# VH-VL binders against Counting factor-associated protein A (cfaA), part 27

Target 1, 212 residues: Counting factor-associated protein A (cfaA), of Dictyostelium discoideum (Social amoeba) (q54z64)
Amino acid sequence: QFISIQKYDFSGNCKNSSDSASSFEASSESAAICMQNDLLSGIVTNEGVCLIFNEVPTTFIISTKGDYIVRSIYDINDNNCQGGIIENKAIEIDECFVECADDYHGSTYLFSTETSLNYPSNTFMEISYNGECDGQWKTSFNYLQYYIVNKCNVAHEIETHTFSVGCNSTSSWVSEYAGEVCTVEPTVTTSYPIVDNCGDLDNSNFIDYCNI
Short names: E, the ipSAE of ESMFold2; O, the ipSAE of OpenDDE; V2, 0.75 times the mean of E and O plus 0.25 times the DockQ between their complexes.

## First folded at step 19 (VH-VL; framework fv_libivirumab)

Design m1 (from k4 with light chain L30K K55L; at its last fold request DockQ between E and O 0.79; V2 from the best seeds 0.76)
Fold by ESMFold2, fold request of step 20:
Structure m1 (fold): chain C 212 residues (1-212), chain A 124 residues (1-124), chain B 112 residues (1-112)
Amino acid sequence: as target 1 above (212 residues)
Amino acid sequence: QVQLVESGGGVVRPGRSLRLSCAASGFTFSSYGINWVRQAPGKGLEWVAIISYDGSNTYYRDSVKGRFTISRDDSKNTLYLQMNSLRTEDTAVYYCARGYSTIFPLRYKGMDVWGLGTTVTVSS
Amino acid sequence: DIVMTQSPLSLSVTPGEPASISCRSSQSLKYDWGYRYLDWYLQKPGHSPQLLIYLGSNRASGVPDRFSGSGSGTEYTLKISRVEAEDVGVYYCMQALQTPYTFGQGTKLEIK
């Protein structure tokens, strides 16, 4: 099975919450709504894969009965999750919740499980994989991270700056904006090639994919 | 071997121009953004400019904007920095360095390859 | 522009002892999904800079396990668990979150 982590547009407020960006599980009492049209980005991962989530090395596994997800947190410098687990947290499946940055800003998440690999259309994705450089990444898949194309995302923890992601068959780009909404002229636009980085000098295996 | 090699430095008077070159080898040059970074004598590092992999995006530090132009010729695997209206404050060793920022962390590995530098001295 | 402030500006360390260098940014370097755009570089005497740590805590290829990076938001730290003679040089933090990219002032590490 696969674990899907979806990040949604934040439309509520966090004024009655004492929580910050340091622990989003403690904010489960805040009202949260995860509407599909508000989906901004996500991660799809196999169980036990080491990835960075909320600043720290993390693995996710599905409980033996399949009724919750266990997040295991590792030391910040354990970049391959090979040391001891510092903390385990249980995460409710299919429960929308909010992680607050301050009284009026935060992120809304939904964790779910899937029996087959699924991801939305109209996305730019980067896919981590192991194994052969033959383009069949799904058989050696680790995780992928995606952004919905042309959706406005919040950047920067304290100052609300926004960005949007675009792509076509040869390129992707990120446009950054100084305001709270992506309706003003971008301050920076940066382009990237669509690549399959396998056998490169840096020895990282990943594929870019514009799924439009 | 993966290499970046700068050239074109020299001694010039204020107000004159120089063009620096950075020759790349051992990697697919057309897949990377490249930076210029400088270091004044006895001072720290200072980022100067960046060019995207296809040349479509360029950005500069404010003190050189309008005077310096970063460009690339992928057929020659070469990065350039055209420096016009040079000032004594531009005196430095100039490095080229491979890499650029992205929201895609699988792609970002910092500035992982640096040249040996070329010296520019601007004095009257 | 994001201002990067390092401390200490110089550090004298007995071989085999730990060292710690701090870097403070004028605004958060945390980006979407918690990625931190803070890198560390070492410039050994007479050499070009070399990458040590990227994205706050990732060790670059060939960098010994003695080097580690940590921190979040506006506060970042580079640690060397046991300083060796080859570690002498000037250490720089740099933010890669937004142009213009900016370095700290540098921290000179010497053996005593």
Scores: ipSAE 0.626, ipTM 0.838, lowest interface PAE 1.5, mean pLDDT 84
Fold by OpenDDE, fold request of step 20:
Structure m1 (fold): chain C 212 residues (1-212), chain A 124 residues (1-124), chain B 112 residues (1-112)
Amino acid sequence: as target 1 above (212 residues)
Amino acid sequence: QVQLVESGGGVVRPGRSLRLSCAASGFTFSSYGINWVRQAPGKGLEWVAIISYDGSNTYYRDSVKGRFTISRDDSKNTLYLQMNSLRTEDTAVYYCARGYSTIFPLRYKGMDVWGLGTTVTVSS
Amino acid sequence: DIVMTQSPLSLSVTPGEPASISCRSSQSLKYDWGYRYLDWYLQKPGHSPQLLIYLGSNRASGVPDRFSGSGSGTEYTLKISRVEAEDVGVYYCMQALQTPYTFGQGTKLEIK
């Protein structure tokens, strides 16, 4: 089974308090609430795979009954999730969660489980491998992270910083903007080569895939 | 075996020009963004400029904009810094440093390779 | 520009004892999905800078596990669990969130 984490555009339902900053709280029991907004990015991960979520090393496991996801949080310095678990948290499946950066910025997350690998089209994605990058990544990956191309993302906890991601067969790029929306000229655009094979970059443990 | 080697430093008068080079070896140069970072005598580190892997994007600190130009020749595995209208405050050891700056977390590895530096002295 | 402020600017440590260096940014360095764009570099006397930590807490290749990075938002810390003689030098934090990339003032670590 796979765990899917979808990040949606923020609708502005954050509390006006410092306690809400970087909080991860349930917003609605209905997945439809999240889906009313644009999908921006996401992660598809195998169970028990160590990845960074909300600044901390984390693993996700589906409960025995399959009715919720267990998030195991590790020490912030334990980037490989090799130490002890600091905390376990239950995450309801198909429920929207809100992470607030401030009163005006945040993201909604939707957690789901899938029996088969599924990822959106029109995406740029990085695929972390579990030791094999020989063309069978779909059966041997750790997790993948994707961005919907040409969507406007608000940088977390940055009020006036937005960005969009694009790609083609040879390159990916990030365009960064100084406004609250990606409608002005970018202040910075940075291009990157498509990594076709693990090891193309020194100690690279990933490949790129432009799904256009 | 991965290394960067700077050259081209020297002593020049204010208003003059100088061109620094950074020769790369031991890795696929054309796949990496490269930075220039300088350090004035007895001072801290100061980022100067960056160029993307394909040279399509360049960015500079404000104090060198319009005076410095970062460029690359992938056929020679060499990075350049053309410094015009040099000022006394440009006096520093200049390092080239390999590294991406990106929101793509699997790609970002910091400035993981540094050269030995080349000294630029601007004085009357 | 993002201003990086380190503290202390100098410290003297007995070998085997721990050390801690703080780095404060003028704005949050947290980016999308919560990644922290804060690096730590060490410049040993007479040498070029070298990467220690990237993305707040990732240890660079070859860096001993006695080095660790932590923090969030605008507050970050580099810790050395057991200082050794070879750890002498100037430590710099650097934000890589946006250009211009900016360094802290540097923290000089000496052996007592």
Scores: ipSAE 0.866, ipTM 0.939, lowest interface PAE 0.6, mean pLDDT 92
ESMFold2, look of step 19: ipSAE 0.583; ipTM 0.832
ESMFold2 (binder alone), look of step 19: mean pLDDT 92; pTM 0.950
OpenDDE, look of step 19: ipSAE 0.768; ipTM 0.913
ESMFold2, fold request of step 20: ipSAE 0.597, 0.583; ipTM 0.833, 0.822
ESMFold2 (binder alone), fold request of step 20: mean pLDDT 93, 92, 92; pTM 0.952, 0.950, 0.949
OpenDDE, fold request of step 20: ipSAE 0.849, 0.846; ipTM 0.935, 0.935

Design m2 (from m1 with heavy chain I103V; at its last look DockQ between E and O 0.03; V2 from the best seeds 0.00; counts 0 for: pae O 5.3 > 2, placed apart)
Fold by OpenDDE, look of step 19:
Structure m2 (fold): chain C 212 residues (1-212), chain A 124 residues (1-124), chain B 112 residues (1-112)
Amino acid sequence: as target 1 above (212 residues)
Amino acid sequence: QVQLVESGGGVVRPGRSLRLSCAASGFTFSSYGINWVRQAPGKGLEWVAIISYDGSNTYYRDSVKGRFTISRDDSKNTLYLQMNSLRTEDTAVYYCARGYSTVFPLRYKGMDVWGLGTTVTVSS
Amino acid sequence: DIVMTQSPLSLSVTPGEPASISCRSSQSLKYDWGYRYLDWYLQKPGHSPQLLIYLGSNRASGVPDRFSGSGSGTEYTLKISRVEAEDVGVYYCMQALQTPYTFGQGTKLEIK
């Protein structure tokens, strides 16, 4: 069983506060309603996997409990999820919610469970192996993160900061814009070559993939 | 412009305390993790500590754990380094440097902003 | 802790000639979204350090294009295509994959 986290292009209402901590507000929209919007990014993972989710600068582990997914949030610098849990949040499966964190712009997410690995086309992907890096990532899947390429995203910090992700067979890039839309010249473009070999870590191997 | 300005350096005897400050301007201070980095005379750079953007977490190099405390006051856009039980080996220029941010998609773009540094001399 | 090892520790370069500095990490610095958490900094004489390259290969704002970073895994390289007098200083690589952040020993670049 996999857990899927999907971010959709929909601005939810967030409470204006000085609280920098992330908060999840349940929306009245069902999964079907959320899916009517454009998918922007997502994560597919197994339970118990430590994830760095950059949409909201959060490190967390997710697990299922009945009809809920429990998200255990760790420190942003705790990339291994070895420290103390900052917050536990129960999220209803297949319900849309708005995540607000030190922002005035709420991003809508959908948490779901899947019996098989599913990911969309036209994506830049990072795949984490849970075993040997033999190129068979679909069978040794730990987690994957993906961005729909050429979609305009609102940055977490400010509503007027936007970005898009692109990739080709050799490189990936993030273009940042100062405007509310990704139609002007980017102010910054950060790029990196797509590595067709695994990056070694103590407990994981990674590979980048442009699924176009 | 974006800048960091350190202050509070001085000459102290071993075992004494000193509090450094780093004043930030030109950017959303509360959105960034901030580092202290030091450099002993004629030596290389040495990372000292980091405080998270919201101040909820801190990390230190082993040699300063229990003696140094990094903190921040976002209302004043100021970073602090409380240095207790100072040792001669703590003698260095201390820099504050902007670290990771809460800005997506790139949370980390290097330590792109550095102060001019403040000198701490620990000598008997 | 991740150990960063630079080579050479010093180099003298004729203006206009290229320069190359290597940085090796004790473990891979590739992680989130495939980025390599390796930075390059330059400290010019009498100045504060300044960022040159972040995440392995991205040039910081204001950094001339004659500077470039490359590498993956545990091996990284900073290249200067045409060294200029203003490039004199000490270059440091730094890993930001995990705390404690760790710097290389530094590479002193001088002009012949």
Scores: ipSAE 0.033, ipTM 0.594, lowest interface PAE 5.3, mean pLDDT 83
Fold by ESMFold2, look of step 19:
Structure m2 (fold): chain C 212 residues (1-212), chain A 124 residues (1-124), chain B 112 residues (1-112)
Amino acid sequence: as target 1 above (212 residues)
Amino acid sequence: QVQLVESGGGVVRPGRSLRLSCAASGFTFSSYGINWVRQAPGKGLEWVAIISYDGSNTYYRDSVKGRFTISRDDSKNTLYLQMNSLRTEDTAVYYCARGYSTVFPLRYKGMDVWGLGTTVTVSS
Amino acid sequence: DIVMTQSPLSLSVTPGEPASISCRSSQSLKYDWGYRYLDWYLQKPGHSPQLLIYLGSNRASGVPDRFSGSGSGTEYTLKISRVEAEDVGVYYCMQALQTPYTFGQGTKLEIK
């Protein structure tokens, strides 16, 4: 099984919720709250893969009965999740998590499990995978991260900066904006090649993919 | 054997021009953005400019904008810095360094390859 | 421009003892999904800079385990658990969040 983490557009008001701005334990709401807004980006991961979530090294596993997800938090210096677990947290499946940074800023996430690999269309994706570079990443991937093309994302949780992602068959790009809305003229646009890093000089295994 | 090698430094008078080169080997040059970073004698590091992998995006530190031009020739695996209207405060060792920022952490690994540097002295 | 401030600017350590260098940014370096665009570089005497830590806490290839990076938001720390003679040089933090990229002033590490 796979664990899906979806990040939705935040339009909520944290002023009346008493949510913790510095804690992932802030609140758990019905999935309908997340899904009333646009999906912006997400992660699909296998169980036990080490990745960065909310600034700290983290693994996710599905509970023995399959009714919740266990998030294991590692020391901030444990980039490979090889040390001891600092804390385990239970995450309710199909519940909308709202993390508040202050009264008017935050993030919303939806955690779910899937029996088959699934990801949205109209995305730019980067995939981490194991093994030899033979183009068959779907059976050997660690995790993937995707952005919905041309959706406005918040770059900094408290700063009023935003960005959008675009791609085509040869390139991806990130447009960054000074304001809270991506319809203002971008301050910076940066382009990148679509690459399959099969044995580049860093010996990292990843694939860029424009799924449109 | 991934390498960056700068050349073209020298001693010039203020107001003159100089062109620096950075020769790349051991990696796919056309897939990377490249930076220029400088260091004045006895001072810290100062970022100067970056060019995207395809040359379509260039960005400069304000103090050199309009005077310096970063460019690349992928057929020669070479990065250039054209330095016009040189000032005494441009005196530094100039490094080229591979790397660019992205929201995609699998591709970001800082400025992971640096050249040996070439010295530019601007004096009367 | 994001201003990067290092502390201390110089540091003398006894071999085998720990060392710690702080870096403060004028605004948060946190990006989407919690990635932190703060890198650490070492310039050994007579050499070019070399990458030690990227994205706040990831060790670059070939960097010994005694180096670690931590921090979030505007406050970052580089730690060396046991200083060795080869660790002498000037350490720089750099923000890679937005152009112009900016370095701290540097911290010179010496052996006592």
Scores: ipSAE 0.527, ipTM 0.814, lowest interface PAE 1.9, mean pLDDT 84
ESMFold2 (binder alone), look of step 19: mean pLDDT 91; pTM 0.945

Design m3 (from m1 with heavy chain F104Y; at its last look DockQ between E and O 0.52; V2 from the best seeds 0.63)
Fold by ESMFold2, look of step 19:
Structure m3 (fold): chain C 212 residues (1-212), chain A 124 residues (1-124), chain B 112 residues (1-112)
Amino acid sequence: as target 1 above (212 residues)
Amino acid sequence: QVQLVESGGGVVRPGRSLRLSCAASGFTFSSYGINWVRQAPGKGLEWVAIISYDGSNTYYRDSVKGRFTISRDDSKNTLYLQMNSLRTEDTAVYYCARGYSTIYPLRYKGMDVWGLGTTVTVSS
Amino acid sequence: DIVMTQSPLSLSVTPGEPASISCRSSQSLKYDWGYRYLDWYLQKPGHSPQLLIYLGSNRASGVPDRFSGSGSGTEYTLKISRVEAEDVGVYYCMQALQTPYTFGQGTKLEIK
């Protein structure tokens, strides 16, 4: 099985929450809504893969009965998750949840499990994988991270900066905006090639994919 | 294997121009953004400019904007910095450095390759 | 512009002892999904800068395990668990979140 982590445009209410910090594991006691049209980006990962989630080395495991996901948090210097776990958090499956930055700002998440590899169309993806540089990433991938193309993302949970991602068969680009909405005129646009990168990372390779 | 080599530094009077070159080898130059970073005598590091992999995006620190132009020629694996209207405060060792800021963390590795530097002295 | 402030500006360390360098930014360097765009560089005497740590805590290729980076938001730390003679030089933090990219003032590390 695979673990899908979807990030949505902020919803709900963080006011009077017991958790006013950026913490995924705390209930906000506010109603949150994950509408399909509000999906911005996501991660699809295998169980036990070390990745950076919310600033720290993290692994995710599906519980034995499949009824929740365990996030294991490692020391920030444990880049490969090979030391001891410093904290475990339980995550409800298929329940929309808000991680609050302050009373009026946060991120909205949905964790789910999949029996087959699945991800949305109209995405730019970067895929971490092991082994041969042969482009057959699905047999050896660790995790993938995607952005829905042409969707407006908040760059920081508190500051009024936004960005959008686009791609085609040869390039991807990021357009940045100074406000809370992605207007027609970006402040800055940066372009990147679509690459399959091998050997530059000591523990993994990556490949870009424009899934349109 | 992977290498950057700067050239074109020298001594010039204020108001004159110089063009720096940065020759790249051992990697696919056309896949990377490249920076210029400078260091005045006895001072710290100061970022100057960056150019995207395809040359379509260039950014400069304010103190050089309008006077300096970063460019690249991928057929020669060479980065350039055209420096016009030079001022005494532009005196520094100039380094080219491979790397680019991006929201794509798998791609980001900081400025992982630096040249040896070329010295520019602007004095009357 | 994001202002980067290092402390201390100078360190004198006995070989084999630990060292710690702090870097503070004028605004958060946390980006989407929690990635932190803070790098550390070492410039040895007479040499070009070299990358030590990127994205807050990742060691660049060939950098010994005695170097580690930590921190989040606006506060970051470089630690050397056991200082060696070859660690002498000036250490810089740099934010790569937005242009103009900016360096801290530098921290000069010396052996005493």
Scores: ipSAE 0.621, ipTM 0.840, lowest interface PAE 1.6, mean pLDDT 85
Fold by OpenDDE, look of step 19:
Structure m3 (fold): chain C 212 residues (1-212), chain A 124 residues (1-124), chain B 112 residues (1-112)
Amino acid sequence: as target 1 above (212 residues)
Amino acid sequence: QVQLVESGGGVVRPGRSLRLSCAASGFTFSSYGINWVRQAPGKGLEWVAIISYDGSNTYYRDSVKGRFTISRDDSKNTLYLQMNSLRTEDTAVYYCARGYSTIYPLRYKGMDVWGLGTTVTVSS
Amino acid sequence: DIVMTQSPLSLSVTPGEPASISCRSSQSLKYDWGYRYLDWYLQKPGHSPQLLIYLGSNRASGVPDRFSGSGSGTEYTLKISRVEAEDVGVYYCMQALQTPYTFGQGTKLEIK
């Protein structure tokens, strides 16, 4: 079973909020926002994988319990999730929440579970292996993260900085725009090769994939 | 093993030129961006320039713009820094360091490989 | 340019004791998904710099788990849970959010 964290476009009022904290609390409004906004990016992982969520810097392991996803939170300095659990937080499956901590533009996230590996088409994907690079990443990945290509993303705490991701069979690129919304012409486009870095087994087992 | 080796350092007078090289081995050179970072005697680290994996993008610190040129020859697995109109303040150990130039966080891994450095001394 | 400010500039630590180094940026280094473009480097005496932490909290390959990075917004911290003799050197934070990349002044760590 896979766990999915999806990031949706958010046009909330985080900019006007004086609250610099986030508790990952879901709200009815948040749920509605998730259902109405465009998917921008996401993470897919297996249960038991230690993750760092930098939106609100936390290290945690996700597991499922009935209709809930249990987020076991560890110390912020425990990046391997080897210490004691600081907090267990239950999130209802398919529940949304808004993150506004230290952001002028908040984001909405959706937690869900999937029995089969499923990710949208038209994506650029980074896959982290769990230490095995046998070419069968679909069965042996640690986690993967994807961006929907050509979607407009807002850089956190940089209101005048937006970007979009694109890819083809040989490269990926990030187009940056000097505005609150992506324009037709980017100010800068940075290209990167699509490569398999599985040759390095120490936290560098990554592969790129353009799903177009 | 993954390695970067700088060369080309020396002693030159102000206004002269010098060309540094950085030879890469043990990894796919053409897949990585490479940086030059320098360190003046007894001082901290100072980023100088970066070149993208395909050489399509280059960036410089302001103090070297128009004087320094970063380039690469993937067929030779070599990075270069052409330094013209050298000044005394350019005196430093020059390191080449591997690292992606990216705001795409999944591809950024820091400057994870450094050379041993080559010394450049500019003095009258 | 983004200005990076480290504190303290020097630190003397008894072996086995923890150490903490702060780094402040003149603007937020936070990007999409909350990733923060802040690296930590260590330069041991007579050696080249080496990467310790990238993107705020990711430990580089081969780096002991005694080292950890954290931070939010414009404030960042490198922690060493138990300082060892081999940890002596100058620590630098560096922002990689935008060019020019900029380093902090460096923090010299010595053993008492």
Scores: ipSAE 0.722, ipTM 0.907, lowest interface PAE 0.7, mean pLDDT 88
ESMFold2 (binder alone), look of step 19: mean pLDDT 91; pTM 0.945

